VHH binders against Protein KTI12 homolog (KTI12). Designs and how they scored, part 33

Target 1, 302 residues: Protein KTI12 homolog (KTI12), of Arabidopsis thaliana (Mouse-ear cress) (q9lmh0)
Amino acid sequence: MALVVICGQPCSGKSIAAVTLAETLKESETKQSVRIIDEASFHLDRNQNYANMPAEKNLRGKLRSDVDRSVSTGEIVIVDSLNSIKGYRYELWCIARAAGIRYCVVYCDVDEAHCRQWNKERSDRGEDGYDDGIFEDLVRRFEKPERRNRWDSPLFELYPSREVIDKSSPVILEAVTYLTKTVDSKTQDVRILQPSIATQAARFSEANSLYELDRATQEIINAIVEQQSLGAAISRVTLGNELPPIEICRPIGLPELRRLRRTFVKLMGQSSLSGPPLPTDADSAKRRFVDYLNREFGGNNA
Short names: E, the ipSAE of ESMFold2; O, the ipSAE of OpenDDE; V2, 0.75 times the mean of E and O plus 0.25 times the DockQ between their complexes.

## First folded at step 14 (VHH)

Design z2 (from w2 with A50G; framework vhh_gefurulimab; at its last look DockQ between E and O 0.65; V2 from the best seeds 0.68)
Fold by OpenDDE, look of step 15:
Structure z2 (fold): chain B 302 residues (1-302), chain A 121 residues (1-121)
Amino acid sequence: as target 1 above (302 residues)
Amino acid sequence: EVQLVESGGGLVKPGGSLRLSCAASGFTFSDYGAYWFRQAPGKEREFVSGISSGGYTTYADSVKGRFTISRDNAKNSLYLQMNSLRAEDTAVYYCAKDSEHSDSWYDFDYWGQGTLVTVSS
């Protein structure tokens, strides 16, 4: 069982890499069952999916959800998409970690000039190419994978502009070896991601730490909104579960609450990339958010 | 039009200090979370620090205890005080704000052009 993340600029040969890897794995001595998750699976147009932030978020959500469901099936899962955002790769890594499976990144390293050329050629052929504006935006926002990052490791690098990507490609074979190698007590080169807690419940919680953070914070927002609706001038929101109350000196509108939540989630997420993992339990997440809100509301009164 | 403009970068010796500034226009900066990122040559962009509207702060582990993020609401500006600078701090530093179009923790809008910080003996 493993999760493979394909990464690369638009039109960098990612799909060829994914298919080649999948076929090589299937033909390997272990005859691995392989599933490719890609954008085409959702019947989405490239330009529509990346037309704006909401569309892109929706796409990423769909892919992530499918990956989350698939990593427990015993198959090798290959996610074939841009996967250009470091934070998103981190989310995928978290899923793999929670599932206790192998993880690696396959990076198609192609310079922008070649990618542009290939995009143009696709368009000229009547194939699915990116609009110029969308292409340039994607190129600009691309975050190259780094071996030093745990969510980018191990990293297998392909160079589709310099070499033919096929079943005999040394890098493909290396990846296959890594993904199919039998792990024993002496094996040190294969990374099986382990959850922090041995319990299945803990695994689930860890796998969805970011999701749980979102859920937990949303529940708090809902509670605030609900209690404010019961009275025009509440000074305190009681949450239960041994959480401290939220002190409110004025009615807080939903737009403001949403902004506060957005900022909190961003701060917590970004910090987790270089620090300790996010809280795995909802109560801890809620407590941190409540503390944050009390600070934010208190600061506005100063 | 929304604009972020970074300044304050330059050449500094190891152990030295710099203060970066980010001036915002076209929006009220105090209504949003604000962030510093940096990108070293040949490396990916990385989170450095963030600050909420109420002053809640977070830092990357690599800069904790050395860097301080702050805001001046009257000036609609963000700052990064960098002390005890190291060679590995060499990078282009960017400021950003919360996205209005995405709630994802990794999406940001309106990047500045950046300011170069070089730490060298």
Scores: ipSAE 0.775, ipTM 0.966, lowest interface PAE 0.5, mean pLDDT 89
Fold by ESMFold2, look of step 15:
Structure z2 (fold): chain B 302 residues (1-302), chain A 121 residues (1-121)
Amino acid sequence: as target 1 above (302 residues)
Amino acid sequence: EVQLVESGGGLVKPGGSLRLSCAASGFTFSDYGAYWFRQAPGKEREFVSGISSGGYTTYADSVKGRFTISRDNAKNSLYLQMNSLRAEDTAVYYCAKDSEHSDSWYDFDYWGQGTLVTVSS
C-alpha cells in the first residue's frame, strides 16, 4: 500500500486535506482501504501535546510507533500531524522504504498570518486552538518540506488559504493517481514501484540505516556492560575478529554509555542530512561506533 | 535553567574570518555533545558542525575544511572558527545541546538565542 505524510503549520487545514484525500481514495476506481493516524487518538488536547519538549517528543514517538505498526496492514496510511521536523519526516520515509511501499508528502502551504487568524477563530468558537505561546513556537520551528529532499518527495502542495480543498482539487487527484497507479514498465516510476533485485537491496539498505545504527550501537553497549560484569580485571572489551577492541580504563556505567551513544547518533544523523549518508550495515556502523568510543575513552586514561 | 548564549557574530567581508563562542550553564557541559546550527533568512535551520564530549567532530559538507569546531570543558564553552567566509554563510548561528528525552538524532532540547553573521561586500 502507501504512507502519506500530511505537513503544515499549525491550523493550516491539514485535517481537511487528510480527510479529503482519504475519502477520495476510498471512492477511487480501486476503492482503497485508508487509515488516518492523528493526534486525537492519544488522549491529550493539542496544548497538552505541545506544552513542552518532552510532551512533543512523546507525541511524535507514539505517532511513529503507530505508523510503524500500520504499514504492515495493507492499508494506505495517512499521518495527520504537524510533521514539521525534517529529521522526523526522514525517519517516516525510512519506515516506508523498509516496508517497500509508496511514500509522499502532502503540504498545506499557508502563510503564518492566515494560520494565526484560523487559530484565533478556532479558539473564539471554543474549539481546539493553540495557546498563543505554543502557536508562535511551533511556527518558528517549522521546517518546510522541499521537493529536492528525497524524504519530502514526491511533494503535493495545497494552498488552503487560496482555494477550497475538496475531492475535485487537482493536487488531491494527482496524489490519488500516484497512490493508486499500477506498475507501468514504460514510465520512470518503474524504478520506484518495481525494483530490480539490485535496486531492492540498495533500497532496503537505505531504509535500514537508522535501524542498523541503533542496533549496532546498542549491541556494543551491551557487550561492554556484559564484559564488565565478568570481573574487575576486564580492561579490554573484545567484540569479534573484524573489530578493534575497546580499551576501558575504569568501570563505565550505563548512564554514561547511553549519553555517549546519544551523542554519536546525533553526530551521524545530523551530518547525513547535508553530507555523506548514514552507515547502512551492521559491521560498518559497529566499526564507526567502536572508533568513536575508543576516542572518547582515550581521553579518560590516567 | 539550562542556558546557551552565543556571541562573536558580526559583519565581515567575503574571505574573512570570525570566531563564535557559546557559553553553557545549568548543566554538566562536559557530559554532553554540543552543536552549531545556522539559519539564513527565509531558509530552514541546518546543521553546521557537532562535537562530542571527548572531541569527536563532524561537519556539514558545505563548511568542511573552512570551519573548525572546538570546546573547552573547563570553561563550559563551545567555539566555531569560521574561515574563508562566503556570502552563503550569512545566517543566524545557534548552539545546541543533546536531548535527554529521546535517542533520536533530530531531537535537541535546548538552543541558544543565536548570533548573526553577515558576509557582505
Scores: ipSAE 0.616, ipTM 0.896, lowest interface PAE 1.1, mean pLDDT 81
ESMFold2, look of step 14: ipSAE 0.604; ipTM 0.885
ESMFold2 (binder alone), look of step 14: mean pLDDT 82; pTM 0.820
OpenDDE, look of step 14: ipSAE 0.773; ipTM 0.965
ESMFold2 (binder alone), look of step 15: mean pLDDT 82; pTM 0.820

Design z3 (from w2 with S30R; framework vhh_gefurulimab; at its last look DockQ between E and O 0.76; V2 from the best seeds 0.64)
Fold by OpenDDE, look of step 14:
Parts: sequence; structure tokens; C-alpha cells
Structure z3 (fold): chain B 302 residues (1-302), chain A 121 residues (1-121)
Amino acid sequence: as target 1 above (302 residues)
Amino acid sequence: EVQLVESGGGLVKPGGSLRLSCAASGFTFRDYGAYWFRQAPGKEREFVSAISSGGYTTYADSVKGRFTISRDNAKNSLYLQMNSLRAEDTAVYYCAKDSEHSDSWYDFDYWGQGTLVTVSS
């Protein structure tokens, strides 16, 4: 079982890489079952999907959801999309980690000029090319994968503008070897992502630590709202599961709570990119959020 | 028009200190989280530090104990005090704001143009 993330600029040959890798894996000695998850599978138009941030977010959500469902099937899952956002690759990594499966990134490294040219050529052929504005925006926002990042490792780099990508490509073969290698006591180079002990029991239900964070924080917000609705002058919100209470000196409106939650999730997410992974269990997430809220409410009173 | 403008970058020797500023216009930071990022040549942009509306702060491991993020709501500004600077701190530093409507933790609505910090002997 493995998750492969294809990454590259728009029109950088990602689909060719994905298909080539899939075919090579299927023909390998291990005869791996492979599933490609891509935008095409959703019958979505490229320009529509990337027309604006909400559309793009929706696309990413769909892909992520499909990945989450697929990583438990025992198949090698290949995500064929731009996957250009570092944070999004991190989310995929979290899914792989939660699933306890092998993970790698295949990067199609092509310069912008070639990508632009290839985009134009596609458009000229009546294929699914990007509009100029969208293309340039995507190029601008692209975050190149780096080997030093755990969510970008191991990193296999292809150069579609310099070499033909086929089943004999050395990098493809290396990736296949990595993905099909049997893990034994001597195997040190294969990274199998292990879920935390807390997530092992909920392996199938807790697919993404970020998702759990969202869920946990939302539950806290709901609890606050509910308790505030019961009385006009609540100074303390009591939570279950041995969580500390939330000290409030004034009624907190839902918009403010939503803002606080949004900021917290963002802070936690960004910090996790430069530090330890996010908590994988709901209780830990809740506890951290409660602590955050108490600080926020206390700080506003200062 | 919404604008973030970084300043305070420059050349500094290893072990030196520098204070970066980010001035916001067209919106107020008061109710939003604010962030510092940096990008070294040939490297990806990385998280440096963040501060919530209530003053909760977080730092990248690489800058903990050396950098301090702060905000002045009256001046609608964000700051980064950088002490004990190292060569590896050389980068363009960017400030960013929380998204107003997006729940995505990796989407930012506005970025500054950045200020260059060079740490060299």
C-alpha cells in the first residue's frame, strides 16, 4: 500500500508520469494494483476548477476525499494533480501517515517557459489548456517540493523537457523499486508512515489529523454556543472529557468564535510545517484549542 | 486597496540583530492572525512566526528563542525582532494575513512584497 503524489507546474507532464508509473507498477513482479486519482475522473474543466479560490478549494477537497477513501484499499494510489501547494501535500502526507502506508512524491521538474509553450500547444490543438490568466497565477503560486520536507520525501524528480518519460526511465524504475520493495529487518530506506498509537484504533475513521483538528475545534465551538444559549451570564464553559473549562467574561458571538477557530487552525497548520506533526487525536486537539481560547479571551481582557 | 509593506531588511553580520516591520493598509490586523514567512534563494517559502489576534505566538523551530513576533494594533503593524542572526536566516521575509473568508489553513489573501535580510560576515 502506498500513496504517490504527483507534483509539477501546469502542463509539466504530470499525467504522463502518473500513467507511466502506474503501468510500470502493474507490470512489476509484485503486480501491484494501482489507482490513479485525477481531475479528469471528476469530469471537471481545468479552467473552471481553477477559476477562483473557492473552486480550487473544492477541487482539492474532492481529490483529498477520494484519496482518503482509497488509501485503505490496499492499492497504490497515485494522485495526479498539480499538488502545487505545500500545505496540501502536507495534508496528503497526513492521510498516508494515518493510514500507515508508504508515501512518496514524484516531481515533474519543467521550467515555466516550456510549460507555457506546452499549454499553448494544447490550446492550439483544442485540448484542455489553461487560460493565460489562470496559467500565470498557478505558475506564480507553485511551491516546489523539497527533499528536506517530510511531506515531500522521498522525492523522485523527472525532467520531461529533457528526457522521454517511459517505463525504462531510471527515475520511474527507482520509484517502482521504492514502492514495491519488501520491507524486512534490513530495509532502512523505505519509509513506512506509522500512525500514532492513538490513531491506530481509529485508523479508518481518523484519516487526517487536520480533519480531526477541524472536527475537534468545531465541537468546542458548538459546545460554547450551546452553553451560552442556556444562560445569559455564563462566565465559564464546561467541557467534557476532562478538558479544562473555558473562561469567558462576556458572551462570545458565533462570528468571533468562527474567527478564532479559523485562526487557530491556521496557526496550528503552519506551525506543523516547521515542527512536529499535528496531534492525531481529538482530545489533544480540543485541549490545545481550549488553551488557545483561554489565552485569547484572557488577552483581550488585558 | 489592501497593502502589506515590509521594511527593515538589510545586511547584518552573524550574531547581529534586525527588526522587521510590516505595515498594513486597507484593513486592520486587530481581528486577524498575522504571519512572517521567508524564502531563501532557491528554496521554498517557509513559515517563520505567527501571532494571533489575542497575542498567541508560534515560531518555527529554527528561529525559536531568537526571533520575537509582535504587533501594534494602533499602528496596524506587525514586527519581527530577529536576534542572533545566522547565515541561514538570509532570505526575503514576507508578512501575511489570515484569510477573511477562507477556512483553508494554507491560503492567504494578501502578501507583502518582502524585505531582504542578508546575514553575512
Scores: ipSAE 0.740, ipTM 0.944, lowest interface PAE 0.6, mean pLDDT 88
Fold by ESMFold2, look of step 14:
Structure z3 (fold): chain B 302 residues (1-302), chain A 121 residues (1-121)
Amino acid sequence: as target 1 above (302 residues)
Amino acid sequence: EVQLVESGGGLVKPGGSLRLSCAASGFTFRDYGAYWFRQAPGKEREFVSAISSGGYTTYADSVKGRFTISRDNAKNSLYLQMNSLRAEDTAVYYCAKDSEHSDSWYDFDYWGQGTLVTVSS
């Protein structure tokens, strides 16, 4: 089982790479089942998907949900999309770690000029090319995978403008070898591929600390809303054992709570991309968010 | 219309200091988290520091102890005090705010135009 993230500029040969990899894997000695998740499977036009930030968010959400459902099926899952945002690749990496499966990025490294030419050729043939404005915006916002980032590794780089990408391509064969190699107790791949309850819990917590923050913060928000709905006089929200109460100076509406939560998750998420991993357990995540809320509520106290 | 305008960049020697400012307009600044990012030549944009509406701060490890983020909600302004500057701090620095239309932790939909900081002998 594995998760493969195909990454590249618009019109960089990602789908050819995805199909080539999938076919090579199906012909390998392991004969592993392979599933490609692509944008076409959601029956949405390319230009509609990337017309604006809300549309992109919706597309990424659908792709992520399908990945989440697919990683437990015992298949090799290939995500064929731009995958251009490093935070989103980090989130996909977290899904793979939580599922205890191998993860890699296959990057189609093609210069903008070739990508632009190939996009124009598709449009001239009446195929599904990107509108010029959308294309240029996607190129500008592309965040190249970097081998130094743990969520971009291992990184298999292809150069579709310099060489033919087929089943004999050295990088494709290297990726197939990585994805199909046997479990080896000398490498950390064993820990990913053979989760036990203890190993799975450790990998889940360690790799998915942002997921824990997201879940924990939503639970706290729900508790605040529920306790305030019991009466306007609630000034103190009790959250259970080992957590300090949340002191509320005045009723706090759901829109404000959502905004505070959004900021907290963004602060923690950005810190995780740029520094040490966050705490790996739910109680730590809840404690940190409660402390944050009490500071925000107290900080607004005149 | 949301606007973020950075200022305070310039040329400075290693070990020197600069103070960056970001003037915010077109939204209720005090209600949102505010962020500094930077982009060095030939590199991807990277996180520098963030501050919540109530003053909770985070920093990238590479700048922790040398940079200080702050905000003045009455003046709708975000600041970055940069001390002990190094050559690797050379970059265009951008301020950003939380997304208006996404709860995703990795999306930012409002950015300033950037201010260049060059650290060179």
Scores: ipSAE 0.463, ipTM 0.818, lowest interface PAE 2.0, mean pLDDT 81
ESMFold2 (binder alone), look of step 14: mean pLDDT 81; pTM 0.815

Design z4 (from w2 with G55D; framework vhh_gefurulimab; at its last look DockQ between E and O 0.86; V2 from the best seeds 0.00; counts 0 for: pae E 2.2 > 2, unsure alone 63.5 < 65)
Fold by OpenDDE, look of step 14:
Structure z4 (fold): chain B 302 residues (1-302), chain A 121 residues (1-121)
Amino acid sequence: as target 1 above (302 residues)
Amino acid sequence: EVQLVESGGGLVKPGGSLRLSCAASGFTFSDYGAYWFRQAPGKEREFVSAISSGDYTTYADSVKGRFTISRDNAKNSLYLQMNSLRAEDTAVYYCAKDSEHSDSWYDFDYWGQGTLVTVSS
């Protein structure tokens, strides 16, 4: 079982890489069952999917959900998409980790000029090319994978503009070897991701850490809203589960609460890439959020 | 039109200090979380620091204790005070704000053009 994340600029040959890898895996000695998850499987138009942030978010959500469902099937799952956002690759890595499966990234390294040219050529052929504005935006936002990052490792780099990507490609073969290698006590080069030893009761898979964070914070917001609805002038929101109260000096509107929540989740997420991991349990997440809120409200009173 | 403009980059010796600025227009910075990122040549963009609307701050481990993020609401500007600079701090530094269009923790709708910081002897 493994999760393969294809990564590359728009029109960088990712689909060719994905298909080539899948075919090579199927023909390997181990005859691996392979599933490719891609945008095409959702019958979505590229320009529609990347037309705006909500559309893109929706696409990523669909892909992620499908990956989450597929990693437990025993198949090698290949995610064929841009996967250009570092944080998103991290989420995929979390899914793999939670599933206890093998993980790797295949990066199609192509310069922007070639990608632009290939996009144009696709458009000229009546194929699914990106609109210019969308293309440029995607190129601008692309975050190149790095070997030093756990969510980008191991990293297999392809150069579609310099070499033909086929079943005989050394990098493809290397990736196949990595993905099909039998792990024994002597095997040191294969990384099997282990779920975080969370206490049995709070086994929120790291994969679910972000989800749990979202859920936990939303629950807090709901509690605040509910309590505020019961009284016109509450100075304190009391939460269950031995959480500290939230001190409020004024009624807080839902838009503000949503903003605060959004910022908190972003802060936590970004920090987790370079610092301590996200909370693995709901209570911890709630506590941190409550602390954050108290600071935010206290700061506004200063 | 929303715009973020970084400034203050330059050449500095190891151990030196530099202060970066990010001027925002088209929105009120204090209403959003604000972020500093950096990207070294050939490397991916990485998180440096963030500040919430209530001045809650967070830092990457690599810059903790050396960098300080702050905001001036009157000037609608974000700052990064960088002390004890190291060669590995060499990068283009970018400021960003929270996305209005996505709740995803990794989505940012506006970026500056960046300012180059070079730390070299």
Scores: ipSAE 0.701, ipTM 0.921, lowest interface PAE 0.6, mean pLDDT 88
Fold by ESMFold2, look of step 14:
Order: sequence, then structure tokens, then C-alpha cells
Structure z4 (fold): chain B 302 residues (1-302), chain A 121 residues (1-121)
Amino acid sequence: as target 1 above (302 residues)
Amino acid sequence: EVQLVESGGGLVKPGGSLRLSCAASGFTFSDYGAYWFRQAPGKEREFVSAISSGDYTTYADSVKGRFTISRDNAKNSLYLQMNSLRAEDTAVYYCAKDSEHSDSWYDFDYWGQGTLVTVSS
């Protein structure tokens, strides 16, 4: 079992890399079962998927959900999409760690000029190319994977503009070797594949921290809206658990609550990308968010 | 039209200080979190610091204790005080604002054009 994230600029040869890797894995001595998760499975063209930020978010959410369902099947899962946002690659990495499976990134490193030319050629052939505006926006927003980042490692770099990508490509073979490595190669690999109860608990907490923040903060927002709709206790919202109350001096509308939640999640997520992840279960996430809200509401009085 | 304009970059010796500014316009600055990122040549853009609408702050581990983020909502301005600068702080520094189009924690709607900070002996 493994999760492979294919990454690259639009029109950089990602699908060729994904298919080549999958075929090489299926032909290996292990006869490994392989599944490619791609954008075609959602029956929308790439221009519809990337027309705007809401559409793009919806696509990434669907891909992530399919990955979540697939990592427990015993297959090697290959995610063939742009995967251009480092925060999204971090979330995929968290899924792999929570499932106790191997993870890697295969990066199709192609300069923008070749990608632009290949996109134009694809459109000229009547194939599924990107509209110019969408293409340039995707190129501008691309966040290159870096070997120094935990969620981009191990990193296998391909150069489709310099070489034909096939089953004899050294990087493809290196990736296959990594993905088919046996349990008895190193103590660390044994722990990844057969974790102890203590290791499972730590892995679960670390891998789910940002996901739990997202869910927990939404629950707090819902509770605030519910209590304000009752009309009583406008100055104090009691959450009923081991959570501190929220002190508010005015009714808070849903748009403001959504902005505050969005900012909090962004602050925590960016901090986690650049340093140690916060240990977060649902209760810890809720407490952190309540503390944040109290500072936001109280800080404006100073 | 949303606009973010960075300034205050320049050449500084190791151990020195700089103060970066980001002037915001075209939106209600006080309603949104604000962010500093940086990008060294040939490397990915990385997070530096963030500040909420209510002055809650976070920092990348590499800059904590040396950099201080602040905001002045009356002037629609974001600041980054950079002390004890090191060679690895050399980068183009960008400011960014929260996204309105996604509740995703990694989406940002707008970025400034950047200001270059060079730390060299």
C-alpha cells in the first residue's frame, strides 16, 4: 500500500508519468495492484474544474475524498492532478501517515515555455487543453515541491521535456523500488507498516491535526449561531463542555464568524507547514479556537 | 481593485534590521488576516508570519524571536520588523490577504509584487 502524488505545471506530462509508473508497478515482481485517481473520473473538463477558486476547491475536495476511501484498499494509489498547492500536498501526506502507508511525490519538472507550447498544441489538436487565462493563472500559482519539506519527500523528479518517460526511466525505476520495498529492509519501514499501539496513537494525532481544526472550528461556529438565535445571553456564549465561555459585546453575524474561523484555520495551517505540527484532537482544537475568539473579541476593546 | 504594495526592502549586513511595509487598498483591510511570505531564488515561496484582524500573530519557526508582524488598520498597513537578519533571510518578501472564495486554509486571493531583502556582508 502506498500513496503517490503526481505534481507538475499544467501540460507537463503528469498523466504519462502516472500511467508509466502504474504499468511498471503492475509488471514488477510483486504484481502490485495500482489505482490512478484523476480528474477525468469526475466527468468535467479541466476548464470547468479550474474556472474559479470555488470550482478548483470542489475538485480538490473530491480528489481528497477519493484518496481517503482508497488508501485502505491495499492498492498503490496514484493521484494524477496538478497537486500544485503545497498545503494540499501536506493534507495528502497526512492521509498517508494516518493510514500507515508509504508516500512520495513524483514531480514533472518542465519549464513554463514548454508547458505553454504543449498546451497550445493540445488545443490545436482539439484535445483537452486549458484556456489561456486559466493556464496562465495555474502557472502563476504553482508551488514547486521541495525535498526539504516532509510532505514533498521522498521526491522523484522527472524531466519530460528532456527525455521520453517510459518503463526504463531511471527515476521511474527508483520510485518503483521505493514503493515495493519489503518489510525487513529497515526498522523504520517495519514500524511504518506494522505500527505499535503507541505509534498508532501518535500518528493519528499528528496526521489529523489540521483536519480536526477544520471540523472542530465549524462545530464552534454552529454552536455560537444556535445560541444567538435563542436571543438570550448575547454577552456570553456557553459551550457546555470543558471549554471556556466566549465573551461577546455584540451580536456576531455568520459572515463575520466565517471570516474569523477562516483566518484562524489559515494561521494554524501556515504555522504547521513551517514548523512542528500542533498536537490536535477535537477538544484541543475547540479550546484553541475559543481562546482565539476571546482574544479577537476582547482585543478590539484595547 | 484589490491592491497590496510592499516597500522597505534593501541591502543590509548580517545582524542588521529592516522594517517592511505593505499598503492595502480596495477592500476592508481591518476585516481580514494579513500574511508575509518570502521566496529565495530558486526556492518555493514560504510562510513568514501572519496576523489576524484582531492582532493575533503567528510566525514560522525560522523567524520567531527575530521578526515582529504588526498592523495599523487606520492606515490600512501591514508591517514586518526584521531584526538579527541572517544570510538565509535573503528573499523577495510578499504580503497576502485571506481568500473570499474558499474556506481552504492555503488559499490566498491577492499577493503584492514583492520587495527584495538582501542580507550580505
Scores: ipSAE 0.432, ipTM 0.815, lowest interface PAE 2.2, mean pLDDT 80
ESMFold2 (binder alone), look of step 14: mean pLDDT 77; pTM 0.775

Design z5 (from w2 with D107E; framework vhh_gefurulimab; at its last look DockQ between E and O 0.71; V2 from the best seeds 0.00; counts 0 for: pae E 2.3 > 2)
Fold by OpenDDE, look of step 14:
Structure z5 (fold): chain B 302 residues (1-302), chain A 121 residues (1-121)
Amino acid sequence: as target 1 above (302 residues)
Amino acid sequence: EVQLVESGGGLVKPGGSLRLSCAASGFTFSDYGAYWFRQAPGKEREFVSAISSGGYTTYADSVKGRFTISRDNAKNSLYLQMNSLRAEDTAVYYCAKDSEHSDSWYEFDYWGQGTLVTVSS
């Protein structure tokens, strides 16, 4: 089982890479079952999907959801999309980690000029090309994968503008080898992502750590709202599961709670990119959020 | 119009100190989480530090103990005190705020133009 993330600029040959890799894997000695998850599978127009941020977010959500469902099937899952956002690759990595499967990134490294040319050629052929404005925006926002990042590793780099990508491509073969290699006591180069020990004990859901974070924080917000509704003069919110209470010196409105939650999730997410992974269990997430809230509320009193 | 303007960058020797500023206009910075990012040549943009509206702070592992993020609400400004600077701290530093319209933890509505920090002997 493995998750392969294809990454590259728009029109950088990602689909060719994905298909080539899939075919090579199927023909390998291990005869791996492979599933490609791509935008086309959703029957969405490329320009519609990237027309605006909400549309793009929706697309990413759909892809992510499908990946999350697919990683437990025992198949090698290949995500064929731009996957251009570092944070999004991190989310996919989290899914792989939660699933305890192998993970890698295949990067189609093509310069912007070639991508632009290829986009134009597609458009000229009546194929699904990007509008100029959308194309340029995507190029601008592209975050190149780096080997030093755990969510970008291992990194297999293809150069579609310089070489033909086919089943004989050395990098493809290398990726296949990595993905099909039997793990034994001597195998040190294969990264099998394991759930944290905490996740094993309190696997609330096989969901992505980020999902757990969202869920956990939302539950806390709901609890606060509920308790405040019971009495206007509540100075303390008591939570279950041996969580510390939340000290509230004033009634906190829902908009403020939502803002605090949003900020917390963002802080946690960004910090996790430069530090340890996010907690995978709900209780840990709740504790951290409660701590955050207490600090936020306490700080306002200072 | 929302604007973030970084300043304070420059050339500094290893072991030196520098203080970056981010001046916000068009919105109240204290109502939002504020962030510092940096991007070195040929590298991706990376998280440096963040501060919540209530003053909760977080740091990248690489800068912990050396950098301090702070804010001045009266001046509608964000700061990054950088001590014990290293060559690897060389980058363009950017400030950002929380998104108002996106719940995505990796999306930001506004970025500054950045300020260059060069650490060299």
Scores: ipSAE 0.730, ipTM 0.948, lowest interface PAE 0.6, mean pLDDT 88
Fold by ESMFold2, look of step 14:
Structure z5 (fold): chain B 302 residues (1-302), chain A 121 residues (1-121)
Amino acid sequence: as target 1 above (302 residues)
Amino acid sequence: EVQLVESGGGLVKPGGSLRLSCAASGFTFSDYGAYWFRQAPGKEREFVSAISSGGYTTYADSVKGRFTISRDNAKNSLYLQMNSLRAEDTAVYYCAKDSEHSDSWYEFDYWGQGTLVTVSS
């Protein structure tokens, strides 16, 4: 089992690389089952998928959900999408690490000028090209994978503008070798994840901290909404003996709660990418979010 | 239209100080978190600091103790006070806004055009 993330600028040859890799894997001695998860499976055109942030979020959510389901099936899963956002690649890496499977990134490294030319040629042929505004926005937001980042490693780089990508491509063969080799044992991968190995447990804890933040913040939001729905005059929300209460000056609507949660999650997530991760467990995540909410609700007048 | 305009960049010597500003317009600034990022030549954009609508702050490890983020909601302005500057702080600095339409921790929908900070002897 394995998770392969295809990455590259729009119109950089990602789908050709994904299909080539999948066919080469199916022809290997192991004949491992292979599934490609791509944007076409959602029956929206490219311009609809990337028209705005809500559409793009929905696409990534559907792709991630399909990945979650697929990593337990015993197949090699290839995610064929832009995968241009390093935070999203980090989340996919966390899913693979939690499942104890191999992970790699295949990067189609093509300069913007060729990608722009190929997008125009696709549009000139009447095919599924990106509108100019969407194309330039995607190019601007692209975050190149880097070998130094754990969530971008191993990194297999292809150069579709310089070479033909086919089953004989050395990088494709290297990726196939990596994906089909016999691990020393599942025990080695499990030992990395075992709590008794402190260094490896820290990396697994990073993946769990993001999940715990997501779960904890949503649970707190749900509790606030539920208690307010039971009594409009509630000025204090209690969540348990070890958590401080949430003091509410006025009824707080779901849109405001969502904004507060978004900011908190972004603050914590950005810190975890750019520095040492915060320790995580459910109670610590909840306490931090409750403390945050109380400061936000009373910070202007405190 | 949402706009974020950075200013205050320039050339400074190592150990010096600089104050960056970001003027926000086209949205209710006080409802959103605000962020500083930077991008050095040849490197990916990296997080510097963030401040919530109510004043909660976070910093990248590389700038903790040297940089201070602040905001003035009445003036729709975000600030970054940079002290004890080092050559490694040389970068284009960007102001960013939360995405209203995403719960993802890594998505931002608006960025400024950036202001260049150069730290050299």
Scores: ipSAE 0.410, ipTM 0.802, lowest interface PAE 2.3, mean pLDDT 79
ESMFold2 (binder alone), look of step 14: mean pLDDT 80; pTM 0.802

